# VH-VL binders against Uroporphyrinogen-III synthase (hemD): the designs that were tried, part 3

Target 1, 246 residues: Uroporphyrinogen-III synthase (hemD), of Chlorobaculum parvum (q59335)
Amino acid sequence: MKTVLVTRPKHQAAPFVRELEQYGLSTVVFPTIEIRPVAGWNVPDLTKFAGIFFTSPNSVQFFLKHLLQTAPDELKNLQQTRVWAVGKTTGQDLEKHGVSIEPLPKIADAVNLMADIDPAEIKGQTFLFVRGSLSLGTIPELIAEFGGTCVELTVYENLPPSLEDTQRVKDMLAEGKLDCLSFTSPSTAKNFFEAIGSKELSDSVQIAAIGTTTSGALEKMGIKVDIIPEYFDGPSFAKAIAEALK

## First folded at step 17 (VH-VL; from q2 with heavy chain Y32A T105I)

Design r4
Fold by ESMFold2, look of step 19:
Parts: structure tokens; sequence; C-alpha cells
Structure r4 (fold): chain C 246 residues (1-246), chain A 121 residues (1-121), chain B 108 residues (1-108)
């Protein structure tokens, strides 16, 4: 029985798994692009900050969800505080909740966001940076360089596969029990190989990419792609994999 | 210009059958998933069924499984809905829609004018 | 299945006014798989917005979508006479795809 590794989040993987199983294939779900809320933090007193930075729609969405559930009174304080957003989507999410944002940077990254702020406005002031677990340290570093203080609040994380699941997949690769690795975006592929810690694969393992963007990313990593479907949707991908693994 | 034209609606008794047709033009029909979406009089919208480019895969809302059959004829650029064992709750305008599938699920970027199905004694 | 609840049920406004329509999901819709449609009396729905915030081809800039998770908004910045219609949200995050019950935007 041929076995296909699936790298999509479990909820999105279910119909793909079912279809592969109807083709007589077995599956292992090993999600490589999931993000999760971080538990156990409390919304700080937002009146204590001279300003607040958001660099991702995820940071806004997880922060506001928890704020509205546990400390809804702080929304008023957020609306009365200076708020920076790195990009249009991040800013739009804030504005939906009545939060005014500072002008967006020309280039949507932390360096350009910080370049628009007069260092004199930072000196001696305390700021909040609402971040993900893998966010870069650019904002805290520049705030500190300009004599300010940055409080960092991590509200979401990239969820790497568990150590046990990762070891299981490594063992299955070594034992020849995975026949196909399927990838639906450059990030699913990148995150997979980072988790496994090796790009070395047996010649018997076939690599499936949902489309040319994903295939191109794999080729740049030195991974030959064996399977690309005619149409870049889930059912076509499942069919292409099933046909190749006959 | 994308055009979808439904036909085959009408009045039918409970337990009866009806076959809907949709003629497509202005795009490569065989490259698209297609859907039926219905709207009961004075009510909101409900997705009913869709069908893959080749016609080999079909999905249905639970309330119509086993009673409705979606099909297509790519040579005639036509989509069909065979409706059996009709119930009063199936009374609706039925729209043919082009299904823009993102992975397994999508939204509807073009709609036909609809055809009315009335199930009443 | 995911239930979408739209509010208000009816908006009575004049041309030139701003309309704000809400759609709330019974479960979080990750990746913003949400669309908005306009339906005029006796006509088929027309796609306005997909992925919560992207305008479909040919949709004027006065239409904008926003939101994430469970809360989504359609905004019409300056109502034109042709904008008086019923508006539906639709999720395509999980099967079966579902629609909200609609918000009617009517002339005051």
Amino acid sequence: as target 1 above (246 residues)
Amino acid sequence: EVQLVESGGGLVQPGGSLRLSCAASGFTFSNAWMSWVRQAPGKGLEWVANIKQDGDYKYYVDSVKGRFTISRDNAKNSLYLQMNSLRAEDTAVYYCARDTLDWYIGYFDYWGQGTLVTVSS
Amino acid sequence: EIVLTQSPGTLSLSPGERATLSCRASQSIDSDYLAWYQQKPGQAPRLLIYYASYRATGIPDRFSGSGSGTDFTLTISRLEPEDFAVYYCQQYYESPRTFGQGTKVEIK
C-alpha cells in the first residue's frame, strides 16, 4: 500500500485524505504551516504605553480576539493609543475596531516602519510590540537604540510538528514507508525540510507539488519534483498523485 | 463574456422529478468546476451541488444526497441537475454558477439568471 | 456546518451615505475564506468580494471588505442609487459552503 505525506493543516487535509484513501492510498498528516494562539498571556494595561506595534494580521487577530474575550474595556484604551501597522491588511483589521493607525510605511516591513518614526518620540518612552514567536527583533532593537523600552507580547506561534511526529516521519523515511511527499506551497516544503533537518531522500520517494510556484521552490532547494497536476486544486492533485503511484 | 442560462424549472407535485439544464458560454467550460445554488422564495442562498471539470467527482449538500444528481456534457457546454423525490422544501430558484475552487471549496464568480422550481400539490 | 449571521437585517439609508454591513461566523474562518455578493430584486447574485477583502473584477472602489476570524464587514463608502439591494456573505472555509441570511440596504 502506498503512503502519502500530507503537509496541510489537519482541517484542510481531511477531504484530501479521504480522496487519497478512496484511491487505495494511505496517508500521514504532518502539518507544516499551522499557526496557533499562545495561551496564558493577559492583556496589559494599554494606557501604560506610548505606542503599540503590529507587524502581522495574525498578531492583530489573535490579540483582539483575546482582548475582546477577556478584557474588552481595553479596546477603548487601544483606540486612544498610537498604533503602527506594517501593512494594509494589518491596518484594515485595526480600523474595523475603531483603532486609528499611523501612516503605513512605503515598504511593508519593520525596518521601513521604524524609519518613519522620529527617534526623539521614542526616547524615554515605553512601547508594546505584539508579535508572533518567530517575529524578527528589529522593532525592539531600534526602540532600544533610540533610548526607549519595548515590551514584547507573543500572541501566536508557528506550530512546528511535535518532536514525536517529526521522529515518526524521519523513521518512516528511513524505513521506506513513505512513498510520496506532497506540498501545496513553498512554505509547506520549506518548513518540512527544516523540521526533518535534511534534504537527503531515497530515490524511491516521489515529490508532488500542487503547482509551478511550489515546484519552483523545491527545485531551488535541489529537490526534483516528480508530480504536478494539470489543475492546481485539491481533487486534481489527489488524482495526479494516485495516477503516479499506481 | 461569461453567460450561464438555466432552463427546465416548473411546477411539480411532491415526490415528482424534474431536470434542470444550464447552457454555458464565454469561457472554456471544461476548465471549470460548476455548481448549483438555490434560493427559496423570500429566503437566503444555499449551495446544492458541484461537479469537477471531467464530471468524475460530484459533491452534494446533505439534504439532497441520494435524490439529486449533478452532471455535465462538456461537448455541449451544458450542466444538468436531475431532481428526484422532490419535496416542498426544494421549492426555490435554482442558479447555475461557475465555481472558483481554491483547494476543495470555493466561491461563485458568475451566476445564471435562475430557474424557478415549485413543489406543490 | 458554519452558520453566518448578518446584521443588521435592514439598513435604511440615503444615496451618498456610508453603509456598514456585518457578518459573524459561528466558528473561526481561518485564512479569510469569505465572499460577499450583491443581489438586486429579480436578479441573480453578483460577486463583490472574495478572501474577505479583495474586490472582484469590475467592482467599484466604494465597495470594500474587511475582517477575520469570526467578524467580517462589507463597507460601501458612498451609496449610489444602484447599490440598494440585498447583500449576502458566504464562507468557503469548510464544507458545506454556507451563506448568511442577508442584509437589505434600502432607500430611506
Scores: ipSAE 0.198, ipTM 0.564, lowest interface PAE 2.6, mean pLDDT 88
Fold by OpenDDE, look of step 19:
Formats: structure tokens, sequence, C-alpha cells
Structure r4 (fold): chain C 246 residues (1-246), chain A 121 residues (1-121), chain B 108 residues (1-108)
């Protein structure tokens, strides 16, 4: 019997597991990401900041969700503030809300983002960094280094896999007990390999992506995708995996 | 301001062909997935097709597969829908819509005013 | 495909009243993958809500979205005259993307 790793969040895993099991496949559920909003924070007076930094789509979404719910008038202030985004998606999401962004860095990371900013623009200024719980401290550190002040606002939290579960998956991989790794989003793929700490997989392990976006993300990571379903849905994905593992 | 303007609609006989166009402005067209969504008279909305930014990937609702072809010209900020072998049930207002594409597929944040396609003998 | 069923089919209300519109999915979906649209006669749909609860740009705060799993709700806290229209829910959890059949909010 072939074994498929399911990387979906727990609340999304069950239906997919059922689909896989219908084909006689064994499953191991390994949620690679769970995102939760942080409660209890208030939207600050955005006019007090010389600029705002967003480094993930989630930071934008969770921030704006709360802003629109609790302080919608601050949206105008956001739209009038200098805003930096690390990635294209992050930037696009901001632009959809009428937020003008500074030029994106060539390389989509915090280091390169900061490298593109004149330190003279940072000195003596106060910035807001909207972040997740696992966001890197690169931006705050560099702002401080250049004589600026960075206020950090955590708007969501990421729950990574437990060390125990991670080790279990590592062991299974090493022992050849997994025949397919299934990914249903770019984030699941990214977080999986971050958790595992290696992109080296046995040739016997098939990589499955539910769609082209996920596949693209994996390919960018240097991971070859073996399975993509005809339709981007659970049943079709399960079917594609089952057919590939026959 | 984001604008989407459809054109090319009209009356066509069953089995005929029609090519719809959508002119986009107010955003970086080449950064967006684009979709066609249609609405039969007095009916609801149905997604028809979408296309990736670079045109490498195209997806269709089952009922139009093999008959419709979605394409784009990023240099012209234009989206197209070639419709062949048209049927009466294809009669609808066809909307051009910007696709947000969350994970694999998304919602539609901007729509054109639509162009009417009527398939009738 | 995921079938979205909206209820009621028609909602007759007066300006100033609260409107509650339901969208039920044939299977559980991630709550972040549902949108609501408003469509007035002779016009294109307009995005109201995305990710089930996020208001689109320019949408008044009297519109709110909620729900999870199979049950989603659009609420208009106080109807304005311009709010009388047809409302559609749409899922983008699975392909093909599908819409509900619509709820017409009409003036009593």
Amino acid sequence: as target 1 above (246 residues)
Amino acid sequence: EVQLVESGGGLVQPGGSLRLSCAASGFTFSNAWMSWVRQAPGKGLEWVANIKQDGDYKYYVDSVKGRFTISRDNAKNSLYLQMNSLRAEDTAVYYCARDTLDWYIGYFDYWGQGTLVTVSS
Amino acid sequence: EIVLTQSPGTLSLSPGERATLSCRASQSIDSDYLAWYQQKPGQAPRLLIYYASYRATGIPDRFSGSGSGTDFTLTISRLEPEDFAVYYCQQYYESPRTFGQGTKVEIK
C-alpha cells in the first residue's frame, strides 16, 4: 500500500484524506502551517510613521482585515504613507486596497529590501513593521542600525509543525515509508521543506501539487513536480495521485 | 482607475464564431490573471475561462472546452476570447474580470461592463 | 463542483432594515475562499467581500461577511436605497469556481 503525506491544515485535511483513502492509499497528515489572527491589537495612528513595512501577504490581509473592521478611517492614512513590500504578491495585495508601494526589491527578501533604502531616509524616523509571529527581525534591526525607530506589530501567528511530528516525517522519509508528498499551496510547500530542513528527497518519492501555482513555487525551490491534477480540487488531486502511484 | 472594456459581442447563428476583446487599463495588466465570466439573460454568473499572466496556462469550464480559446496580449493590455461552434446556451453577457488568484484560483476584484453575445437562428 | 445555495431567493425589506443573506456550500470550504458580489440591474457585478469577511476597497462598513465551513453570511446592517440589488456568493476553494444562484434584495 502506498502512503501519501498530506500537508494541508488540519481543518482541510480530512476531506482530502477521505478522497485518498477511497483509492486504497494510506495517509499521513502533517500540517505544515496553521495561521491564526492575533487578537487584541489596535490599529495605530498611521500618520505617526514615516513608513510601513509588509513582508508577507498574510501580514497585509490580517492587518487590513482588522483595520477595515475596527478603524476604517485609517485606510486613507495608509494610502498616504510610504509603504514597502518585500514580495510581488504582498505588493499587489496592498495596491488592491489603493496603497501605493515603493519599488519592490529585485530579490524578494527583507535584506534586499532594506539594501535599496537610503539609510539617510531611515535616520531619525519611526517606521511600522507589520509582521507575523515568525517574521524575521531583519527590518527592525537594520532600521535601528541606521538610527531609526521600528514599531513592530504582530497581526498573525504561524504555528509550525511540532518537532516530534517533524522528526516522524523525517524518519519516514529516511525509511522509504512515504511514496508521495502532496502540497496544496505554495506555503505548504515552503513550510514543509523549511521544517524538514532539506530539499533532498529519494527518487522514489513523488511530488504532487494541486495546481500550477503550487507547482511553480516548488519548481522555484528546485523541487521537481511529478503530479498535477487536471482540475484543482481535492477529488481530482486524489485521483491524480492514485493514478501516478499505481 | 482600473478599467476593463469588453467588445466584440453581437448576434451570431448556432455553429458560428465570435471573438471577444477586453481592453484593460489602470493597472499592470501583465501581472494579473484574467478571466471571462458570463451571465445568461436573467440568470446567475458562470466562470468561463482564465489565463495566467504569461499565457502559459489556460483553464476552461467544461461546457466550453474545445470550443473557446482564451488568450492575451500583454503588450496591448488586451484579453481575448475566441468562441467557436457557438450554441444557444452560450447566449450571455460576457464579462472580463481581473483575477486575484489566491493560491490557485481567486475572486474577481474588477469587472468590465460586459458585452452581449446572442446565439440564435 | 462545489454548489453554493443562497437563501432566501428574495428578501423584501425597507430602507433602514437589517438584511441577512445566507450562502451554503455543498461541502466544507476554507472560510478564506469565499467572496460576495453586488449586482444592480444592467450593471456588472461589484466585489463586496473577499476571504469571507474582508471588505473590498470602497465598500461601506454596513456590509459585513462572516461564516466558515459550509455556512456563510452577508449582512447589511442598515439598508440604503442603493443597496437593493442581487447578491452573489462565490467560492474559489476549488475549480471550477462557482457562484450561488443569487439573492434579490428588493424594496418592500
Scores: ipSAE 0.014, ipTM 0.492, lowest interface PAE 8.2, mean pLDDT 90

## First folded at step 19 (VH-VL; from r4 with heavy chain T100F, light chain Q27E)

Design u4
Fold by OpenDDE, look of step 20:
Structure u4 (fold): chain C 246 residues (1-246), chain A 121 residues (1-121), chain B 108 residues (1-108)
Amino acid sequence: as target 1 above (246 residues)
Amino acid sequence: EVQLVESGGGLVQPGGSLRLSCAASGFTFSNAWMSWVRQAPGKGLEWVANIKQDGDYKYYVDSVKGRFTISRDNAKNSLYLQMNSLRAEDTAVYYCARDFLDWYIGYFDYWGQGTLVTVSS
Amino acid sequence: EIVLTQSPGTLSLSPGERATLSCRASESIDSDYLAWYQQKPGQAPRLLIYYASYRATGIPDRFSGSGSGTDFTLTISRLEPEDFAVYYCQQYYESPRTFGQGTKVEIK
């Protein structure tokens, strides 16, 4: 039986794992980064904030998901509030929900984002920073420096792979127990090889990428991609892997 | 095997009250979000309410807020729906369903056979 | 709330034929938070598809789901006699969770 490494976060791995198993494949889930929602927070009254900051797509996803679940009426308030996004993807995700964003910074980081804001607009105002557990404190610090108040709302947490899990994967690779490494994003690819600490793989290990963007990222890293599905979806990806491992 | 068995349905007058129960088996009940979904005769499906594992969070469709209360007893593997101030439009088969959540909402992977609630004069 | 509109209302087909069912959302559903259910007369709904394209445990290969954004499709490649039922789509992107009005697949 062939074994496929799944690098998706645990909460997103299950459907893909099931697809792979349907083809008689064994799976090992190794999330390169695990993203979990933070429970127990309430959507604040968004009308009380002069603006809201989002610095990651995940912050948008988890915030809006919870908002739509627990306080859907606040969506209108969000849509009427000044919103800053650090990057294009974050901005696009917000716009998908009808949220108008302020102009994006030329450089997609918190420092440059804040540099584009007039300090006079910050003074005496209260802002909301929707963040992850590992988000930098740059925005709150600068807001405070300019005489504003920043309320921080952590909506998700990031967990790196454990040393134990990393070692397990290394051992499996060394022992030839993995037949395919599957990647569903450029970030999963990058994070995986950073965690493993080596790009040297046995020729017996096939590299699978869910799409051209992911495969491109791998190739830029010097990793040859062996498997790309016809369509960018989980079932198609699983099918492609199964066919290649026959 | 996962099993959900509803009970407590029946005929009640408008303004009356009824309490539904759902007995769960075949899985660790205390680890699951649970929902009630109803279906009016000859109509589609409508989510009614759901409850977190520990009961700390409860959510309702707007039309039943203030009238219905969802609760659970994990020691008894039971889910409940207290329905007060019942209206004719509450007439439906009420299904107990296990939530498979992404965040706080999701799809329903297992359903009971339902219990009929009829609100009529 | 998100309104799901299914089409057609009724689909009359013979065993062995291909069935294509549509579910359209009033707004875009992110992350493909869309499920399909089958319901036979006098029975509870049964989960068929989740996350738009993944089959639930025990669901035959002849059932498949596809789509994204506002347009989703359930396909039954070859209808079996036991497949004649009402099918519902359901979104779990936004609260409250909502269902389509259903498509009845009946025998011709």
Scores: ipSAE 0.022, ipTM 0.544, lowest interface PAE 4.8, mean pLDDT 90
Fold by ESMFold2, look of step 20:
Structure u4 (fold): chain C 246 residues (1-246), chain A 121 residues (1-121), chain B 108 residues (1-108)
Amino acid sequence: as target 1 above (246 residues)
Amino acid sequence: EVQLVESGGGLVQPGGSLRLSCAASGFTFSNAWMSWVRQAPGKGLEWVANIKQDGDYKYYVDSVKGRFTISRDNAKNSLYLQMNSLRAEDTAVYYCARDFLDWYIGYFDYWGQGTLVTVSS
Amino acid sequence: EIVLTQSPGTLSLSPGERATLSCRASESIDSDYLAWYQQKPGQAPRLLIYYASYRATGIPDRFSGSGSGTDFTLTISRLEPEDFAVYYCQQYYESPRTFGQGTKVEIK
């Protein structure tokens, strides 16, 4: 019975796992693209900040959920503070809660957002950046460059696989117990090989990519792709893997 | 420009059968999952069935399993719903819809005008 | 299965007013697998919003979606005469796919 590694989060993996099992394949679920809320932070006193930056709908969602549960009075302070959002969706989520946002940048990235701010408004001031664990440091760096101070608050994180699960997968690879590694995005592939710490694979291990974007990323990493489905959906991917592993 | 045109609705007695058709144009039919979605008079929407691009996967809501069969003919750009053992609860407008699956589940980006099926004595 | 409850059942407003429609899920919907549809009288539904907040092709920017977890909203910033219709939310987070019961937006 052949075994397929699945790199999507558990609940997204479930229908794929069941379908692969219906084809007579075994699966190992090793998620490489999960996010979760960060525990143990408190909503800071928002009146201490000259402004607040959000660069992701996730940062808004996790921040506001916790704020409304633990410090609901701070919503009024958020509504009275200057707030920047990079993207339209991020801004819309804030506006739903009565938060006015500064004009969106024409190009939806942090560099263009910061370019529209007068540096004199930043010098000597303290700002809050509500971020995820993998957010780039562009905003804090530019605030510091303009003479301001940026307090960073991480409210969600990308989950790497556990060390125990990683070692188990390494052992399975070494023992020839994994026949196929399946990837559904460049990030699933990148995170997998970063976790494993090696791009060296036995010739007997087949690599499945759900589409051309994922296979292109794998090829740039020097990883040969063996399996690409006709269509970019779960059932087509499962079918392509099953046919290749017969 | 996407067009979906349903036909085959009508009045049928309980226990009877009816076959719905949907003619598709304005897109590559063979590249799309297709669905039937129904709406009982004065009520909301209920997904009924869908079928994969090549017809090798078919899924049904529990209430129609064993009674309804979805099928397609890619050469004719046509989707079908064979409805057997019809019940009063199957009375609805039946819509043909293009089914966009992001992964395993999706939403309906184009709909036909619908065809009315009435099951009564 | 996930039950979607829409409120209000009917929203009576005048052209030019803002409409806010609520859709509450019985379970949290990760990745915001939620869509909104408009159904005008005597017509088929039309996709408005997918992924909770992304407008479908050809949908005017007066339509916006937001929300996460169990609480989702559709906002029409300035109602036009053609916007008086029934609106449905639909989840595609888990099988079976389900729709809300609808909110009718009618002219006052």
Scores: ipSAE 0.374, ipTM 0.677, lowest interface PAE 1.8, mean pLDDT 88

